VHH binders against von Willebrand factor A domain-containing protein 7 (VWA7). Designs and how they scored, part 4

Target 1, 194 residues: von Willebrand factor A domain-containing protein 7 (VWA7), of Bos taurus (Bovine) (q0v8j4r314to507)
Amino acid sequence: ASSLSFVLDTTGSMGEEINAAKIQARHIVEQRRGTPMEPTQYVLVPFHDPGFGPVFTTSDPDSFWQQLNEMHALGGGDEPEMCLSALELALLHTPPLSDIFVFTDASPKDAFLTNRVESLTQERRCRVTFLVTEDPSRAQGRARREVLSPLRFEPYEAVALASGGEVIFTEDQYIQDVAAIVGDSIADLVTLPL

## First folded at step 9 (VHH; from n1 with S102P)

Design q5
Fold by ESMFold2, look of step 12:
Structure q5 (fold): chain B 194 residues (1-194), chain A 120 residues (1-120)
Amino acid sequence: as target 1 above (194 residues)
Amino acid sequence: QLQLVESGGGLVQPGGSLRLSCAASGFTFSDYAMAWVRQPHGKGLEYIAYISTGGGKTYYSDSVKGRFTISRDNAKNTLYLQMNSLKPEDTAMYYCAKERTPGWYRFDIKGQGTQVTVSS
């Protein structure tokens, strides 16, 4: 009961991540079209500080593409976001043995949820892969005297590890290519225990 | 009236040592993680060290790992950075920074910093 599930940061700087999700989704569906591994359900959860959701679920790939195509970046930047809350919502609506892909340019505001989300990925047997358009070594925030720690992404790394996925950091201009490569590698999750 | 006051910088020869201090006031020091950051002249900020509220977790950038030690004394509201085996590339203005919100790993610089210059 394979699902294709996306958790998308919809801030004003995230247009490239939305496009990468579209490319990855098309790539996965084309590879699996007409086979037993074709996704039977599609899940989409947007997030943007201060909110997240609503969840969108469909069994129709055309409805899914339409929802993605109508999605637009909202205001904001690299401020912390409610990413883990959105991911939890996606996990609750995603069938077991599915891949979940998270696209964001920001660290989580809700890191206190890390252990709960880790447990949920293992209970649902879902693999979570994060595609992050942010340099984890960047030390300067948007404000002149704001400092960013590379530890800010530890929650994503912990969730990815617990689920058998990974965190991939890349620049905006390359995320679509990275998403395509990651999309090529998802077949094993349906058959492997985590 | 939150304040962070850095001190202990100076001129030192390569291979030498310095100990930086950061005196904190205007907030409950033991409730917040702390960090050291540096800025070489004409360059951006470099995050170099982190310490959790109780001191149980620390982190160091690759550029200082093994040479620098971050510590804190919650009874004295003071953060420390012991710097050993100093190199010319450690020359920078050093700032301590307070985590804005626990668990966010985003930090605010509040002080003027203390200059460290490694030169013979």
Scores: ipSAE 0.608, ipTM 0.840, lowest interface PAE 1.0, mean pLDDT 84
Fold by ESMFold2, look of step 13:
Structure q5 (fold): chain B 194 residues (1-194), chain A 120 residues (1-120)
Amino acid sequence: as target 1 above (194 residues)
Amino acid sequence: QLQLVESGGGLVQPGGSLRLSCAASGFTFSDYAMAWVRQPHGKGLEYIAYISTGGGKTYYSDSVKGRFTISRDNAKNTLYLQMNSLKPEDTAMYYCAKERTPGWYRFDIKGQGTQVTVSS
């Protein structure tokens, strides 16, 4: 069974991510209509500081789109965030041979889960693609004495590589365009990386 | 309290070498990854080098790769930066930084830094 699974960072200004997820979902559903890859299951896992979840699953695309439309950006929390925990939940509820899309502006605070999530993507044969609205080269944190390493996104890169997906860094203003392009590309392909 | 003390800065001619040290106290030094960062006068912070807890993984920014070497001596609670082939563009205040939480790759500056000036 094919699934369309989304892991959404709902912090602060993430309204652009929610809209990008809706655009990508529409592209994938339309491209897969009447094919063996037409989604039969939809999964949504939000995350934000300090938490993640709950997981939402449905077989009804209208219920899925309703749930997405009810998503609202929440106030900011402490970065980093619980992205890998949310992704683990999504993987546990996603059928094999499915695509999982992660939308975030933050690096993970739960990077100790990286190896477990890598293994899970391979067991489930799911491809994970990250759309990240943060410049990985930005060195100045929000606090004057905080410095950000570009290595902070290495956990996402490791999971993406293990799953045959990728990490795409873009700006807030372009994430909807990037999501549409990624959605079109994935919808054209039948074979996921093994 | 946690303390990081940078030393070894000074005035150096272009093409010269300098070795910075960072003395750590108030925490278990070997449990934390460390970084070097710099700030040119009137400019923002630049992340330049990283070293893992055991020293087995390193990272360098493109601006210093091949010229600078980060190292650590966990027995002495000391971080080092060997700077070779120095350029005027390397003139900055240099800080060492401690990873806040293992695996987050976010670092805190705790010291006053040490000035490196490359002139003429």
Scores: ipSAE 0.619, ipTM 0.853, lowest interface PAE 1.0, mean pLDDT 84
Fold by ESMFold2 at other seeds, fold request of step 15:
Parts: sequence; C-alpha cells; structure tokens
Structure q5 (fold): chain B 194 residues (1-194), chain A 120 residues (1-120)
Amino acid sequence: as target 1 above (194 residues)
Amino acid sequence: QLQLVESGGGLVQPGGSLRLSCAASGFTFSDYAMAWVRQPHGKGLEYIAYISTGGGKTYYSDSVKGRFTISRDNAKNTLYLQMNSLKPEDTAMYYCAKERTPGWYRFDIKGQGTQVTVSS
C-alpha cells in the first residue's frame, strides 16, 4: 500500500510551496482513486529554521487536508534549513515503495546526513523528488558579503539520484504548474515557461 | 581575529596571466573550504571557483573553467588563483571567501579584494 508523503519547507513567500503541495496531493489522489496505488496513508513533515517536525501521519485524507490548510509560511527566504532531518523522519514513517515530495526554497544545514538519507531511501525503496524554488546559480546571499555556492544543493541531488527521483529547480510563479506535472511524469531539470 | 587579505591584482593585457593570493589568519585554515568570487564594476557577485579543505575537490564556473586554477597551501594558510588567458570580461574586484560552516556551501568575504583590470 502506498503513501503520499510531503516534506514541506514552511519558510518562503506566502505559502506558495504549501499550495503546490496541495495541488500535487489532489492530483495524485484523484489519479490513483480506485486503483491499487491509491494512497492509504498520508505523511507530512514540516521544517523551518531552526527546527523540523513533528511528523503528522494519518489514514484520513480530510485530516491531511486540514493539517496542510493550517500551515503558514514563515520568513527566511533561502536560509539553510533542516531539510535532511525532516526527510529522514518522513522516510522512517513512510511505507516502502512510496513517493516522497520535498518542497523547499533553501539548501540544507544538515548536509552531514546526506549519506544516511541516501541509504535510507534505498532501504525503504522510496523515491524522493525535490521541488526547489531557488536559482542554484545565484551567488549573492542575503548579507552584502555572503556568497552562495551552486554546490549548496548537491545533497539534494545525491539523495534524489540514490532514490530514483530528481531535483527540479523552478521559480515561485511556476511551482504550482510544475507540481502538477511532477505528479504524473517528471519533467527534466528545467524551468517551465508560462 | 579572522582576516583574509587578497593580493596580486593589477593591470594586464588580454591573453596575459596573473596569480592572486589570499593570506588567511585568525582561524584554522585547513578546516574550511575556500572560494574565489569576483564583482565586475556595477554588477553583482560572481562565484568563480571552489576548493575543499584538503584540495581534493575543486569546482569552476563555466566562465573561467580551463583558464583559472584554484589551489591552497595549508602549511602557509594561503589560497591562490592562477588566472591564464585573461579576457576583458575578467576585469573585476576579486575576493577570497571562507566557508562559514563546513558543508553549507555558504561563504563570507572578509577582505578588501584585489582589482584585476584586463585592457589593451
């Protein structure tokens, strides 16, 4: 039995990541209704600076939707976040052979977990797909003298590769359309025009 | 006290070479990855090169790959950038930057930089 599992960055601009998660969840549930792949479990793990969790697990889609609707965006933009810790927690609560979707605008501060999370995706046989609302080539940080490396997203790329998923970089205005496409068929790593 | 001091810039002809140095003090240099960043006049920062703590991993932006070489000497607490086949678009203020937290790939500029000007 499959799970629909979301790891959701609650920082960023006005909840666009949360709305994209809702759209993708509705699309997946409707597409899989009445099939063997219909989700029987829903997992939600939020993360934010400086923390992550708690995990929310339910078999009731109405409870899942209510939990998503009660979430709101926090400030912080592209601050490093505890994304891999949240993903580890999601993997421990997600049945094998499930899809896990990660929505974030930030690189991880817990990159030391990368190898552990890679191994866990393979042990649990879960596919992890990242939707990242950030330009990996942007060099200017929030502070005048802060510099961002494009290598900062390597941990996500490593986890995605190990799990058979991908990392999709997009802009805030496109994330909802990209999320809908990812639910059916994952587009290659490219910004989709609208 | 944490210091990064860039040097080695100057005026050079197109096709020429320069070697930049970055002298580090006030921290354990070998514990941190380092980067070179440049800022052309009136433009934003450009991330151009990276080197890991022991020097085993490097990265270059497409704009400098094959022409620039980043290196470090951990015994001398010094970071280097060898710049060959210089072009007018390489004209910029060059800064070295220290990784703030290992593994975050976020860097801090601490020095005044060194100006590189490529012109006929």
Scores: ipSAE 0.573, ipTM 0.843, lowest interface PAE 1.2, mean pLDDT 83
Fold by ESMFold2, look of step 11:
Structure q5 (fold): chain B 194 residues (1-194), chain A 120 residues (1-120)
Amino acid sequence: as target 1 above (194 residues)
Amino acid sequence: QLQLVESGGGLVQPGGSLRLSCAASGFTFSDYAMAWVRQPHGKGLEYIAYISTGGGKTYYSDSVKGRFTISRDNAKNTLYLQMNSLKPEDTAMYYCAKERTPGWYRFDIKGQGTQVTVSS
């Protein structure tokens, strides 16, 4: 069974990220309606400091849409979050041969899970694509004397590479357009025999 | 009680060389990755170099790659930045920074920095 699985950072400007996820889901569902690749399951895993989850799973696209509409941004911006833990949970609840989309503005708090998550994406044959609303070259942290390394996103790049997906960095104002383009591309790829 | 003390800055002509030092105290220096960061006057912070705990992994921004070399001496609790082929664009206050939490690649500036000025 084909699934659409979303791992969503609930901190930062979540309103724009939620809208981007809705646009992407709409494009994929509309394009695949009536085809063998129409999603039959939807998975949603939120994350934020200090936690992640719970997982939400449904076979009803209207229920999935409603769940997305009820999510709330908690603030925090670029603080490290439990992204890889949430992704692991999503992988465990996502059928094999599915696409998982991760929306975040933050680097992971749990980077020690990187190798485990890489292995799980390969075992489950799931493709993971990250949409990151952050400039990886931004050096100024939230505090005046905090400095950010572009290396902070290496765990996402490693997981994406291992899974056959990608990491896409964009600004908040463009994430909805980028999500639509990614949704169209993923829908095309999933409908082709590999 | 954590301290980072930068030194070795100064005035140098274009094409010259300079070696910065960062003396660390109040923590187990060898347990933490370190970085060099600079701030040109009136501009934001620029992340320029990184070195892992044992020195086995390094990273340089495109602006300094091939000209600057980061190194560390864990026995002396000291971080270094060798700066060669200096350009006027390298003029900035230079800070060393300590990784806050191992593996997060987020760093804290603790010292006052050392000024590097490259001018004709």
Scores: ipSAE 0.628, ipTM 0.855, lowest interface PAE 0.9, mean pLDDT 84
Fold by ESMFold2 at other seeds, fold request of step 15:
Structure q5 (fold): chain B 194 residues (1-194), chain A 120 residues (1-120)
Amino acid sequence: as target 1 above (194 residues)
Amino acid sequence: QLQLVESGGGLVQPGGSLRLSCAASGFTFSDYAMAWVRQPHGKGLEYIAYISTGGGKTYYSDSVKGRFTISRDNAKNTLYLQMNSLKPEDTAMYYCAKERTPGWYRFDIKGQGTQVTVSS
């Protein structure tokens, strides 16, 4: 079986990313509704400081769309966030041979999970694609003397590589367009495109 | 009190070499990854080099890879940057930075920096 699985950073700065996920999901759900290619399951895992979850699963595309439609950015917090914990939860609830999409503007604070998540993507044969609204080369943090390493996204790159997916870096104003393009390329039975 | 003190900067001709030092105090130096960053006058910060706690992992930006070498001496609580084949575009204020939380790859500048100027 296959699923359409989303891991969403719902920190207060993520309004455009949440809307991009809604656009991508709407396109896929309507494109595949009532066809043999319709995903058999839908998974949604939000995350925000300090936590992640709960997981939402359904076999009904209308219920999935409704759940996404009700998502709103929560109050802000510290960066980084618990992205890998949320992804692990999504992997445990996602059928094998599925695509998982992660939307975030932040690097992970749970990078110690990287090897475990890599292994889980390979065991579950899931492909993980990250849509990240951040410039990985930006060195200036929010405070004058705060410095950001480009290595901060290395955990996402490692997980994407292990899973056969990718990390896509984009800007806030472009993420909805990028999500639409990525959505157009998704196969519902996600093992290989052809 | 946590402190980082950069030194070793100066005036040098293109093609020359300098070694920068960063003396650390007020924290357990060997527990934290370290980085070098630079800021050309009137421009933004550029992240240039990284070294892990034991020195087993390093990273260099494309602008300095092959010319600069980051190293650390945990017994002396000192971080180094060997800068070879210097170019005029390497002219900047250089800072060392301490990782805030292990594994987060976010760093704090604590010192005044050391000026490197490359010109004839």
Scores: ipSAE 0.583, ipTM 0.845, lowest interface PAE 1.2, mean pLDDT 84
Fold by ESMFold2 at other seeds, look of step 13:
Structure q5 (fold): chain B 194 residues (1-194), chain A 120 residues (1-120)
Amino acid sequence: as target 1 above (194 residues)
Amino acid sequence: QLQLVESGGGLVQPGGSLRLSCAASGFTFSDYAMAWVRQPHGKGLEYIAYISTGGGKTYYSDSVKGRFTISRDNAKNTLYLQMNSLKPEDTAMYYCAKERTPGWYRFDIKGQGTQVTVSS
């Protein structure tokens, strides 16, 4: 069984991650329609400061689109976020041999889960791709004397590598366009053993 | 009473060396990763080096890799930056920074810094 699974940061100020997920879902479904790779299950796990979840699963694409449409950006919150906790929850509810897409503008605050999530991606044979709307080279934080390390995204890179996916960095204004391109490319290149 | 006190800056000629120190107090030094950050006059902050709690993991920006060495002595609550082969573009105020929350890779500058000036 093939799943379309999203882990979605809802703390974005303009809902760009939510809209990008909708666009990517449309591209993947359209490309796979009428093929063996058409999704039969949908998984959605939101996260935001200070929490994550609940998980939403359905076999009905209309229920999935409705769930996405009812999501609202919660605005700014504490960075980093509980991204790896949400991803773990998604992995536990995603059928094996599926693609999981993570949309975020934040580094994780739950990096202690990195090894567990890596192992879970390999056990489940799920490919994890991150779309991140943060420049990893940005050193200036929100506060005058706060400094951001480029290493802050290392947990995402480790999980992506372990799973056969990737981390894609882009700007907020381009994430919808990038999601569409990634959706087209991944759908074209997706190979899932039965 | 968290404090970070940078020292060891000064005027050096191109190609010279300096060793910066950062004395830490008011927190359990060995529980936190540390970083060196610099700010050239009139410019933004530049993240240049990182060291993990036990010293087993280090990172350097491309601008200083191979020339600078970060180290720490947890028994003395002191962070160091050995700077070799100094260039005029290394002229900046240098700060040490403490990781705010372990594992988050976000750092806070607490001290006044120490000036490094590389000039003929």
Scores: ipSAE 0.626, ipTM 0.858, lowest interface PAE 1.0, mean pLDDT 84

Design q5
Fold by ESMFold2 at other seeds, fold request of step 15:
Structure q5 (fold): chain B 194 residues (1-194), chain A 120 residues (1-120)
Amino acid sequence: as target 1 above (194 residues)
Amino acid sequence: QLQLVESGGGLVQPGGSLRLSCAASGFTFSDYAMAWVRQPHGKGLEYIAYISTGGGKTYYSDSVKGRFTISRDNAKNTLYLQMNSLKPEDTAMYYCAKERTPGWYRFDIKGQGTQVTVSS
């Protein structure tokens, strides 16, 4: 019983990422309709600072699509967000042997959860793929004297590695195309038995 | 009052060495990761080196890896950058930066910097 599970950053800068999640959901559902790989459950967890959740789950693709379409970006930008908290919640509600897709333009503020989330991906045997609309090499922060470390995305890299997924960095303008390609992967919702 | 004071810059010939210092005050230095950042004249900031609170983890940008060494002395509240095999492209204003919140990997420049000029 596989799931299509999304963890979505809903900050004001995330319009393109929310659209990419909608496109990926449509693509996966249509590609797999009537096959054994059709998702039987859908999970959605939004996040932003200071909040994350609530989790939304359904077995109805139309209900999932409706919930996703009603999402609205909130204010803010590339500030750190509660991404790992939202991902933890999604992992708790996603069936084993499923893929989880995370959409964000920001590094996590809750990086202390990294080890816990790594362990949970292994326990649940879920693969986590991050779609990040940010250049990890960008050093200039929002404030004139703020500096961004390329290490700021290490928590995502660690979780992806532990889960067998990956972190994909792209620009806002390309994330919809990238999400479609990731959704086409034949291994999206299948993990080999140990 | 939180302060970071960079020193040790100067004029040096290509292939030479310099050691930069960053004196910290007004906060518990050992609780925060630190970084070195540089800005060539008329260009943007470049993140060049990182060191964790205890010094056990370091990172270097590709442009300086193998030539520069970041270190810290928590008893003296001082961050260091040993720069060897200096090249003209290392010419820049150098700043130390304090991690704003532990674990966020976002850093704040607080000082005026120290100029490094590599020229024949």
Scores: ipSAE 0.596, ipTM 0.850, lowest interface PAE 1.2, mean pLDDT 84
Fold by ESMFold2, look of step 10:
Structure q5 (fold): chain B 194 residues (1-194), chain A 120 residues (1-120)
Amino acid sequence: as target 1 above (194 residues)
Amino acid sequence: QLQLVESGGGLVQPGGSLRLSCAASGFTFSDYAMAWVRQPHGKGLEYIAYISTGGGKTYYSDSVKGRFTISRDNAKNTLYLQMNSLKPEDTAMYYCAKERTPGWYRFDIKGQGTQVTVSS
């Protein structure tokens, strides 16, 4: 049994990411309908500074769709977020051999969890893919004298690598298109014979 | 109070070298990662180099990799940037920056900077 698991940053400007997750879910479910690879479990873990969770799980795709449709962006800035905490919670509730998708525009403030999350992805044999709507080379922070390092996303790269997934950086305007392409490619990989 | 004082800038011909220093005070220098950042006149900030608390991890932007070397002396509370093979596009105000919170990779500029001008 497999799961479709989403970890969603619910800060302001996240309406596009929520729609991208819905599009990706549609592509995966439609391509797997009636096959052994059809998801049997759906997991959703929101995060928003200063918190994360709660986890939402269901076996019913309609309930999952409704939960996504009722999420609202809560506002806020580009402050670092509790992304790895939310991802850890998702990993604990996701069946083995599942894909987990993380949608965010911010770097993590809980990077001390990186090694633990890496180990958990391998123990659970889950593949983690991050869709990030930030330019990692952007150096200017919100404050005039604040500087952002491209290393700020290193925890996501490490987790993705350990799990066999990847980190995809894109602009807000492209996130839905990218999510659809990623959904198609992952569905193809899961359904291909060895 | 937290202070970062940059020095060592100046006028240099293309192909030349400079060594910048950043004197730190008012915090435990060895507890924080440090970075060098530059700002060409009329342009935005460019993140150019990083060094971890003990010096074991470094990072360089593509624009300076292979030409610049970041280092630190925790006993002297000083950060350094050795700049070799300087080019006109290296002309900028150079700042050192302190990581705000360990592991966040967000840095704060605290000093006035030191000007580097590369010109024939």
Scores: ipSAE 0.623, ipTM 0.856, lowest interface PAE 1.0, mean pLDDT 84

